# Ledger of designs, part 250: VH-VL binders against q9umr5

Target 1, 268 residues: q9umr5
Amino acid sequence: SYKPVIVVHGLFDSSYSFRHLLEYINETHPGTVVTVLDLFDGRESLRPLWEQVQGFREAVVPIMAKAPQGVHLICYSQGGLVCRALLSVMDDHNVDSFISLSSPQMGQYGDTDYLKWLFPTSMRSNLYRICYSPWGQEFSICNYWHDPHHDDLYLNASSFLALINGERDHPNATVWRKNFLRVGHLVLIGGPDDGVITPWQSSFFGFYDANETVLEMEEQLVYLRDSFGLKTLLARGAIVRCPMAGISHTAWHSNRTLYETCIEPWLS

## First folded at step 11 (VH-VL)

Design xa4 (framework fv_acimtamig)
Fold by OpenDDE, second read of step 12:
Structure xa4 (fold): chain C 268 residues (1-268), chain A 123 residues (1-123), chain B 106 residues (1-106)
Amino acid sequence: as target 1 above (268 residues)
Amino acid sequence: QVQLVQSGAEVKKPGESLKVSCKASGYTFTHYYMHWVRQAPGQGLEWMGIINPSGDSTDYAQKFQGRVTMTRDTSTSTVYMELSSLRSEDTAVYYCARVGIPFSDYDFWGDYWGQGTLVTVSS
Amino acid sequence: SYVLTQPSSVSVAPGQTATISCGGHNIGDKSVHWYQQRPGQSPVLVIYYDSNRPSGIPERFSGSNSGNTATLTISGTQAMDEADYYCQVWDSRTYVFGGGTKLTVL
């Protein structure tokens, strides 16, 4: 029998977005129990990510309890950050594959239409003024806003990403690292044609330096310091990177080729 | 200035197919879902389906499944809706409508609508 | 299937307040959107997410949603407000419209 699959959606999204993925899983892995969590849908996805983490935790705990052999997580876009945080705070999770589907794992710093919608008078270069305020941190998008030109503000004001990355010291950093390292495999999926995740390499823990040069995961301080376990995971062969071109942000969960290449191999 | 301009009125016979176009301008075409809604004469609004920004995914109302096809052409910023096996009951004004939030196909409905395309199906 | 129920018609005198209801089972747990459609014109979004007005929509338009009823309220109704009004929600696999309400300004 196949391990249960838990799916977490992204920003302005819902469980319904994964109808195609469900079909794919059913076809290739018949009998798989797939639960697409219908929490924090639509505009509710703007709620603080820690609140979302708590909600999703409550939902996954019973599922994990009924699956002692383990479960797989598929987490899309913003959901990928939620899932990473979830795995960091849970000392008893049993996740085999954590599939991060086009998630801004190292944060977001780009002008996108959804940002313009939420902050019509702000460009990415000025968004730090909003996102790194207490008010701004009440929005999920700001919880993973990572301005490379204002690192001090990011480190001090980010109430979510800086913490789960272990970039800011906190008393739970060691425990969170330990918890996260319980994952069997970390599958990172993304691509250059995404159009939303900026830079797209963020899905692979790459990100801008102070000159907006994109550095790879291995060049990041969080990796070098192994602050939340990336270096350890890589060393034991637990990180899988699956880049794919030609896929827009809204197609990651509905592309058959992507599923077969990057997702399916990790559901067995 | 967001604009959705639809193709002109059509007269069809039963059994034929219609294909309505919706040309978008004034915004990033590849970032928004598009709905199709129709309205029979003197009747209410009826949802037909939705197509995602890339055109790779569609969702159709159960009533139209098997007869409707939605497509996109990014090079011309145009969305198409084709309905086959036309019946007299398919006589309606057909609308395209942009979803109001980028990259979202949930809960947020159309903030901009095309002018509508009248399709008359008669023998 | 989820059903939205609207009155077929509502009449109001100019300057008075018009109220259009949209009934649905636990509709308060959903987000309701409202559209205005004047004769011979395309629908226009007037309220989204229960109570929010798009740019360009007059302040006299307001919305609320609780329990089993969503309500569109037009204060100080004007002749130009005469139109059909539709409520709309998302439900599982479908986007559902109400039957529409014809608002007549007497």
Scores: ipSAE 0.022, ipTM 0.543, lowest interface PAE 6.6, mean pLDDT 92
Fold by ESMFold2-Fast, scan of step 11:
Structure xa4 (fold): chain C 268 residues (1-268), chain A 123 residues (1-123), chain B 106 residues (1-106)
Amino acid sequence: as target 1 above (268 residues)
Amino acid sequence: QVQLVQSGAEVKKPGESLKVSCKASGYTFTHYYMHWVRQAPGQGLEWMGIINPSGDSTDYAQKFQGRVTMTRDTSTSTVYMELSSLRSEDTAVYYCARVGIPFSDYDFWGDYWGQGTLVTVSS
Amino acid sequence: SYVLTQPSSVSVAPGQTATISCGGHNIGDKSVHWYQQRPGQSPVLVIYYDSNRPSGIPERFSGSNSGNTATLTISGTQAMDEADYYCQVWDSRTYVFGGGTKLTVL
């Protein structure tokens, strides 16, 4: 029988957004128990990420406890950051495959319509003034806003991403690294035509330097210092990179070819 | 600035198919889901389905499954709704409406609506 | 399937407050959106997320949502407010509209 799958959605999503993904899983792995968590749906997805992590943690504990053989996580967009934190804060998770579906793992620096809807007069160049305030950090999108021209402000003000990436010190960093390293596989999915995740390489732990030149994962200080275990996982053969062109941000969970190529092989 | 312009009125016979277009302008077409809603004469609003313009994912109300098909053409910023096996009960004004939240198919509200396309089905 | 219940008609004198109800089981746990439709015209969003007004909608329009009833309130009602009003929610895969209320300003 197949391991249970837990799905964590992104900004302004609900379980409804994954109807096609569930169809694909049912076709290729019939009998799989798939739980799409309906927490922080829609507008509630703007709640601070640490609040979301706490709520999702409470929901996944009984699911993991009932599956001693292990579970798989599929975490979409912002949900991939929630899952990053879950794997770090849970001392006893039994996650085999963590499938990160176009998630801004090193942060976001792009003018998306999400931000224009919340901050109509903002540009990516000046959003740091809002996001790195205490008020701004009450919004999930600001928890992973990573302005490469104000990296000092990001490191000091980010209440979430800088901490889980080990870019700023935290008392629990050693325990978080130990917990994260218990994951069986880290499957990273993303692509150049996403149109929302900026830079798209953020889904693969790449990110802009101060000149907006993308540096890949192996050039990042968090990788080089092995801050939360990326270098260890890569050496173990536990990191899978599955880039795919031609897929827009809202199509990752509803593209059959993407599913067959990048997701299906990691669902045991 | 945001505009949704629909194709003109149609008269159809029972058993035929209709195809209504909705051309969007004034925003990034692929960033907003689009709904189709109809209204029979003297009746209320009835949801038909949703389409993701950035992909080919759709969802249709149970009543219309098997008869409705929604498609899009990104080069012309146009969505289409085709309804087959027409009956007299399909006489209605058909509307396209943009979902008010970008990149979301959840908690619909139509912030902008097309002008409507009257379809009359009679023998 | 989830059902929204609206009165078929409401009458109010000019300058008076009109109240249009939208009933649904535990509707207070959902987000309610309201549309105005004048004869021969497409619907116009007047309230979204229970109580928020889009740009261009007069301040006399307000909304509330609690328990089993959502309410659209129009203060100082004017002749131009004569229209059909529809409430709408998203309910587990389905977009549900109320039956509509015809507002008459006598």
Scores: ipSAE 0.754, ipTM 0.885, lowest interface PAE 1.5, mean pLDDT 92

Design xa40 (framework fv_acimtamig)
Fold by ESMFold2-Fast, scan of step 11:
Structure xa40 (fold): chain C 268 residues (1-268), chain A 123 residues (1-123), chain B 106 residues (1-106)
Amino acid sequence: as target 1 above (268 residues)
Amino acid sequence: QVQLVQSGAEVKKPGESLKVSCKASGYTFTSYYMHWVRQAPGQGLEWMGIINPSGDSTDYAQKFQGRVTMTRDTSTSTVYMELSSLRSEDTAVYYCARVGIPLSDYDFWGDYWGQGTLVTVSS
Amino acid sequence: SYVLTQPSSVSVAPGQTATISCGGHNIGDKSVHWYQQRPGQSPVLVIYYDSNRPSGIPERFSGSNSGNTATLTISGTQAMDEADYYCQVWDSRTYVFGGGTKLTVL
């Protein structure tokens, strides 16, 4: 029998976005109980990420409780950050594989059409003025805006990402790290042709320095300090990196080759 | 301003294939899903399918599954809808329409529509 | 499959309020979008997400959605409002259109 799979969608998404993924899982792992959480769908995906984490937490608790052998998480785009926080705030999660599909794990610094739709007169160079305000932090997309030219503002104003990444101190950091480290496998998926996640290496915990040169995970301060357990997980052999070229942001959940290569092996 | 310009009217015989184009301008083409909707003479609107911004993911209405193919050429900002094994009941005006939220395929509305392409299938 | 039911026609005198219904099981739990289509022309979005007007659509157009019925309301109806009106929802893996309502202003 296969462990249940819980799917968490991204910005402006719903369960519909995963129709192909569910078909693939049914074909290769028939009988798998897959729950795609229809919470914070569409425009509600703009709600603050901590609010989303609370709602998703309430939904996953009974699913995890009914699966003593464990569950798998597949978390797409912004949803990968929700899942990062879930694994940290839940003292009793039993997640085996956490599969992160092209999620901006170190943040976002790119002119995406989501931002142009919401803030049509803003450029990525000045969006920090909006996002790092108290008002801006009421929008999920600003919760993971990470301007490499204003890292001081990011560290002080980010109400979500800087905290879950251990980039800023928090009273719960030690407990969050302990909880996160219970995960069996951290499967990171992303690629250079995504076109939305900027830099794409954010999906692998890489990010821009002040010169917009990408530094990979092992050069990040959060990794070197082991702030939430990345160095410990890597040493344990629990981090899987699965980059794939040729896949756009809206196709990670609907590409059969990607599924077979990066997802299927981790759905025990 | 956003515009969607479709190819001209076509007359086809039963069993032939149809390929309609829809050229987009006035926005970032690679940021929006596109859907296709048809309308038979004197009838209502019927959804055919949707294609993602980059053209590497599609979903089709069950009625057209196996006969319809949607593709996208990002270099020319053009989306295509191909319908094979044409029958007389495929006579309709075919519309392309942009999904109203960038990068989203959920609960969408068509915010901008092409002018329509009349396709007549007759012997 | 999910079905949306609209009256085939509605008639209204100039300056009066026209009401077009869109019936569906628990449609109030869905988001309803409305299109206007004049003869020989493409559909034009007039209402999205139940009650929101796109830029350029007159204030005369409003929408509501609750229970089993969504409603498009056109106040102070003008001759230029003569058209077919379609409601639309998303259900599961498909987009469902109503059968359309022909609005006549006489």
Scores: ipSAE 0.567, ipTM 0.829, lowest interface PAE 2.7, mean pLDDT 92

Design xa41 (framework fv_acimtamig)
Fold by ESMFold2-Fast, scan of step 11:
Structure xa41 (fold): chain C 268 residues (1-268), chain A 123 residues (1-123), chain B 106 residues (1-106)
Amino acid sequence: as target 1 above (268 residues)
Amino acid sequence: QVQLVQSGAEVKKPGESLKVSCKASGYTFTSYYMHWVRQAPGQGLEWMGIINPSGDSTDYAQKFQGRVTMTRDTSTSTVYMELSSLRSEDTAVYYCARVGIPMSDYDFWGDYWGQGTLVTVSS
Amino acid sequence: SYVLTQPSSVSVAPGQTATISCGGHNIGDKSVHWYQQRPGQSPVLVIYYDSNRPSGIPERFSGSNSGNTATLTISGTQAMDEADYYCQVWDSRTYVFGGGTKLTVL
C-alpha cells in the first residue's frame, strides 16, 4: 500500500488549490490517504512562519503516528519553508519523500504582482525597510525576504529563514540538522517560467550574490559548511532536482506532465 | 486601466451550445483568476465557476458540472465560457469577473467585471 | 449548501441611513463582500473583506460582520444609491451570493 501524503499550501492558498493534484494521485496510486491541511488559509497565511510551523506540527503529529512505514510531504511555495522547519523541529518525524514545489528555499527577491498588491509603493529595492523591521517580521512573506544588497540586515533581522538555513547561529542548530537529515528524499521542483519565485533557482538552493549573479547550491556557504545537512544529503544520493520549463507559479499543483515526471516517482 | 470586454449578445435555440469570450487588458493576465457569474432576468447572481489563466485549471459549480467548460488563450488575454445543451432557463446575462487578489482562488472578491453578455434561448 | 439570506427590499428617504442585512450560519467567521448593481449595469464592488472600501467608493458606504449577520450601511443615502445590493462569501468550494436587496430611495 502507499504511504500517506500530507500537503502544505502556500501564500493566500487553501486545500482547494490541490484538487487536481488529488485527482492525479488517486489515478496513479489508488488508495493513498492524502491529507491537505487547511490551516492558515487565505489571509492567515500572512501569520509569522514560526506560528504556522507550530500549528502544522500539531496537525501532522497524529498523521505520522498512524503511519509506521512513513509519510510523504508535498509542500507548495511558502509551504515548502514550513515543511523545512517541520523536518528540523520534529525529533520524531518519519518523512520519506519531502517534495518541494517551487519554494523559495534561499529566500525571495522579486517584484511580483502579489507584492504590488500588498505594498503598492514598494519595489524589491526598498522592501527591506519594511521587512527587516520588528513589525515586518510579523508577516510570513518578510520571514523569507532575502535582499542580496542588504545581506547583513537579512542575517540580523530574519527571524525564520536565516535561522533554519543556518545562516545565523541558533542554540538548536545541531538538533535541527540531526532531525532534518532523517528525511529519505529531498525532491526539489522549480523552473525558469515560474514568474513569482525570484530567482527561480531559489527553489534549488541557489541565490543572488551582491551583484545579482545567481550562485548555485554547491557555491553557497550553507552548503559548503553543511549547516543543516545539504552536503550530507547530496553525498547520500538523497537530493533529487527536477527543473521544468513552461510552468507558471500557480500551475505546479495542476500540471499532469509535471506530476508524472517529478512527483509520481516519489510517492511509494 | 483594467478592462474586461465581453463578446456581444446572442440568440440561441434549445439544444445548441454557447461560447462567450472575455478579453482582459491593463494588467498581467496570467496573475489573476477569473470567475463566470450569470444572472437570469429579474433574478440574482449565480456563480458558475473559476479558471486559472496561467495553468488553465478550472472548477465549476455543481449545478453546471458536465455542461460548462472554461478555457483561456494567453496569446490574446482572453477567457471563454462554453455552456452546452442549452435550455430556456439558461436565458441570462453572463459576466466575467476578475478575482481581487493576484494568484489566489480563496477568500476573494470580484474587483473588475465585464459589461455582461445577454444570451436568449428561444426559438 | 451554504445559504445567505437578504431582505428582498429596503426603502429609505433621501439623506437617511439605509441598512441591508446578510444572514448566514456563523457568517462572522467568513469574509463578506458586497456588490451594487444599478439597472442595466454590471455589478460594482462596494465593500470587500467585511468593511474595506475599494478606491472610488464614497465613505458613506460601510460594512460590518459578526455572529450570524453581516451588514451594509449607507449613510446620507442619495438617489444614485438606488440599486440592487448583493452579499457574497466563499464557502469551502463555492462562491455563494445572497438573493439581493432592492434599495428604493423615495
Scores: ipSAE 0.740, ipTM 0.877, lowest interface PAE 1.6, mean pLDDT 93
Fold by OpenDDE, second read of step 12:
Structure xa41 (fold): chain C 268 residues (1-268), chain A 123 residues (1-123), chain B 106 residues (1-106)
Amino acid sequence: as target 1 above (268 residues)
Amino acid sequence: QVQLVQSGAEVKKPGESLKVSCKASGYTFTSYYMHWVRQAPGQGLEWMGIINPSGDSTDYAQKFQGRVTMTRDTSTSTVYMELSSLRSEDTAVYYCARVGIPMSDYDFWGDYWGQGTLVTVSS
Amino acid sequence: SYVLTQPSSVSVAPGQTATISCGGHNIGDKSVHWYQQRPGQSPVLVIYYDSNRPSGIPERFSGSNSGNTATLTISGTQAMDEADYYCQVWDSRTYVFGGGTKLTVL
């Protein structure tokens, strides 16, 4: 039998967004128990990511307990960060494949439509003034806002991304790294035509330097320092990178070719 | 219209605690943060702290860490600020101020203020 | 700690333009807000995010911010504009106020 699949949605999404993915899984892996977690839907997805992590943790614990041989995680967009944090704080998770579906794993720094909607008077260049404020971090989007021109503010004010990345020292960094390394495979999915994740390479732990030049994962300090285990995972062949062009952000969970190429191989 | 109505003036002795209330009306109480700011006689404004809409998160100025507690009651649309171990230098007018969330064109920081509460600390 | 510096007082004749400065290290990289406080009253927001006016604030109020100085400008100053004015920024999870400027309308 196939291992259970747990799905975590992204910003402003719901379980309904994954109806196509469910169909694909049922067709190719009949009998698979797929649970799309319907938590923090819509505007509630703006809640602090640590709050979301706690909620999703409560939901996945029973599922994992009933699946001693392990489970697979499919986590979309913002959900990918939630899942990474979840795997970092859980010392007893049994995740075989962690599939990060177009997630801003290294953060976000771009003027997207939803950002403009939420912060109509702000450009990405000055959003740090809001996101790194005491109240800004109460919004999920700000929890992974990564301004390359204000690294000091990011490192000091980010209450989520800087911590799970191990970029800011904290007492749980070693334990979180150990926990995250329990994953069997880290499958990173994204592409240049996403249009939301900025830069799109963030889905592969690439990101801007101070000159807004995109550096790849292997050039990042978090990799070089192995702060949360990327270098270790890569060394043991546990990281899979699956880039795909021609897919918009809202289509990653609804494209059959993408599913067959990047998701299906890791659901066995 | 938005209104913030604070509790009345108080006289305290050194070592005692003060608790000021701020009752909000005219808007969705659970959608906005609240600041507390004080002003000593003849002096400028001093930020004390902030509390989130749900009341489960606070951030205090370092100067007041360990002495200040901010809470809120959704059922009564009221925010509270308690300051313990009072000193003479704590004599001031204390203000609550609504914090705007930059999610719309009508939300700005410090856009509405209470009328202020004078607290006098003297032996 | 971050410090904002304002002149203690500024005087202007009715109808003239008043200018109040707020100095801070690289303040141009921050968002500056301005508050008006008349004697015996609560502060009122008059400028937010450097140069924006809240609803109900007269057009004669304007703001700018660049380099190390933010500026509040009141054109056609009226008697009712006599008040203390405070600039405010955020820095390192703290909200910082200037020392305030007393504007006198002669």
Scores: ipSAE 0.043, ipTM 0.514, lowest interface PAE 3.5, mean pLDDT 93

Design xa42 (framework fv_acimtamig)
Fold by ESMFold2-Fast, scan of step 11:
Structure xa42 (fold): chain C 268 residues (1-268), chain A 123 residues (1-123), chain B 106 residues (1-106)
Amino acid sequence: as target 1 above (268 residues)
Amino acid sequence: QVQLVQSGAEVKKPGESLKVSCKASGYTFTSYYMHWVRQAPGQGLEWMGIINPSGDSTDYAQKFQGRVTMTRDTSTSTVYMELSSLRSEDTAVYYCARVGIPYSDYDFWGDYWGQGTLVTVSS
Amino acid sequence: SYVLTQPSSVSVAPGQTATISCGGHNIGDKSVHWYQQRPGQSPVLVIYYDSNRPSGIPERFSGSNSGNTATLTISGTQAMDEADYYCQVWDSRTYVFGGGTKLTVL
């Protein structure tokens, strides 16, 4: 029988967004128990990420407890950051495959229509004034706003991403690293035509330097210092990179070829 | 500013197919989901279905499954709704409506609506 | 088969407050949106997420949502507010509209 699958959605999403993904899983792995968590749906997805992590943790614990052989996580967009934190704060998780589906793992720095909707007069160049305030950190999108031109403000003000990535020190860092390293496989999915995640290489732990030149994962300080275990996982052969062109942000969970190529092989 | 301009009124016979267009302007077309909603004469609003920003994912109300198809052409910023096997009961004004939150299919709050396309199905 | 119930009509004198209800089981746990439709025109969003007004909608329009009833309130009602009003929610893979309420200002 197949291990259960837990799905965590993204910004302004709900379980409805994964209807096609559920159909694909049912076709290729009939009998799989798939739970799409209906927490922080729609506007509630703007709640601070630590609040979301607590809520998802409470929902995930009983599912993992019932599956001694392990579970798989599929975490889309912002949901991939929630899952990153879950794997670090849970000292008893039994996750085999963590499938990160176009998630901004090193943060976001782009002019998107989410920003125009939330902050109509904002540009990516001045959003740091809002996001790195105490008020701004009450919004999930600001918890992973990573302005490469104001890295000192990001390191001091980020209440979530800088801590989870080990870019700023935290008392629990050693325990979080140990917990994260229990994962069987880290499957990273993303692509150049996403159109929302900026830079798209953030889904593969790449990010902008101060000149907006993308540096890949292996050039990042968090990798070189092995702050939360990326270097160890890569050396162990546990990181899978699955880039695919031609897929927009809202199509990752509804593209059959993407599913067959990047997701299906990891749903044992 | 944001505008949704629909194709003109049509008269159809029972058994024919209908294809209504909705041309968008004034915003990033590939950032928003689009709904189709209809309204029969003197009746309320009825949801028909939704199409994602890239045009690769659709969902249709159960009543229309098997008869409705939604597509989009990103090169012309146009969304289409096709309804086959027309009956007199399909006489209605058909509206396209933009989902109010970018990249979201969950919250339908049609922030901008097309002007409507009157379709009359009669023998 | 989630159902939204609205009164078919509401009448109010100019300058008075009009209230339009939208009933649904545990509707307070859902997000309610309200549309205004004048004869021969397309619907116009007047309230979203229970109580928020789009740019350009007068402050006279307000909304609330709790328990089993959502309410659209129009204070200082004007002749121009005469229209059909529809509430709308998302429920389990479908968008549900209320039957509509005709507001008459006499």
Scores: ipSAE 0.681, ipTM 0.847, lowest interface PAE 1.6, mean pLDDT 92
Fold by OpenDDE, second read of step 12:
Structure xa42 (fold): chain C 268 residues (1-268), chain A 123 residues (1-123), chain B 106 residues (1-106)
Amino acid sequence: as target 1 above (268 residues)
Amino acid sequence: QVQLVQSGAEVKKPGESLKVSCKASGYTFTSYYMHWVRQAPGQGLEWMGIINPSGDSTDYAQKFQGRVTMTRDTSTSTVYMELSSLRSEDTAVYYCARVGIPYSDYDFWGDYWGQGTLVTVSS
Amino acid sequence: SYVLTQPSSVSVAPGQTATISCGGHNIGDKSVHWYQQRPGQSPVLVIYYDSNRPSGIPERFSGSNSGNTATLTISGTQAMDEADYYCQVWDSRTYVFGGGTKLTVL
């Protein structure tokens, strides 16, 4: 039998967003128990990510308990960060494959229409004024806002991304690293035509330096310092990178070719 | 200024197909889902379906499954809705409506609507 | 299927407050949107997410949603407010509209 699959949605999404993915899984892996978590849907996805982590944790714990052989996680967009955090705080998770589906794993720094909609009077260059304020951090999107030109503010004010990355010292860093390393495989999916995740390489733990040059995962301090286990995971062959062109952000969970190439192989 | 301009009125016979266009301007076309909603004369609003920003994913109301096809042309910023096997009860004003949140197909509020396209189906 | 229930018609004198209800099972747990449609015109969004006004919508329009009833309130009703009003929600793969309420300004 196939291991259960747990799906976590992204910003302004719901469980319904994964209707096509569900069909694909049912077709290719019949009998798979797929749970698309219907939490923090729509506007509720703007709630602080730690709150979301707690909510999703409560939902996945019973599922994991009933699946002693392990489960797979498919986490889309913002959900990928939620899942990474979830795996960091859970010392007893049994996740085999963690599939990060076009997630801003190293943060977001782009003038997307999401940003324009939420902050009509702000550009990415000055959003730090909002996102790195206490009230800004009450919004999920600010929890992973990563301004490369204001690193000090990011490190000090980011209440989520900087912590799960181990970029800011905190008492749980070692334990979170240990917990995250329990994952069997980390499957990173994304692509250059996403149009939302900025830079798109963030889905692969790449990101801007101070000159907005995109550096790869292996060039990131979090990797070099193995602050949350990326270096360790890579060393043991547990990281899978699956880039795909021609896929827009809203199509990652509904593209059959993408599913077959990047998702299906890790659902066994 | 966001504008949705639809194609003109049409008269059809039963069994034929209609295809209504909705040309969008004043915003990033490839960032927003588009809904189609129709309204029979003297009746209420009826949701027909939705198409995602890239045009590669659609979701149709169960009532129209098998008869409706929604497409988009990014080069012309135009969304199309085709309804086949027309019946007299398909006589209605058809509207395109933009979803108010970019890149979201969850929860619908149409913040901008086309002017509507009257399609009359009669023998 | 999920059903939204609206009164077929509501009448109000100019300057008075009009209230249009939208009933649905646990509708308070959903997001309700409201549209105004004047005769011969396209629908216009007047309230989204229960109580938010789009740009350009007068402040006299307000919305609330709790329990089994969402409510559109128009204070200081004007002649121009005479229209059909529709509530709308999302539910389990469908987007559901109420039957509409004709608001008459006497």
Scores: ipSAE 0.371, ipTM 0.771, lowest interface PAE 1.6, mean pLDDT 94

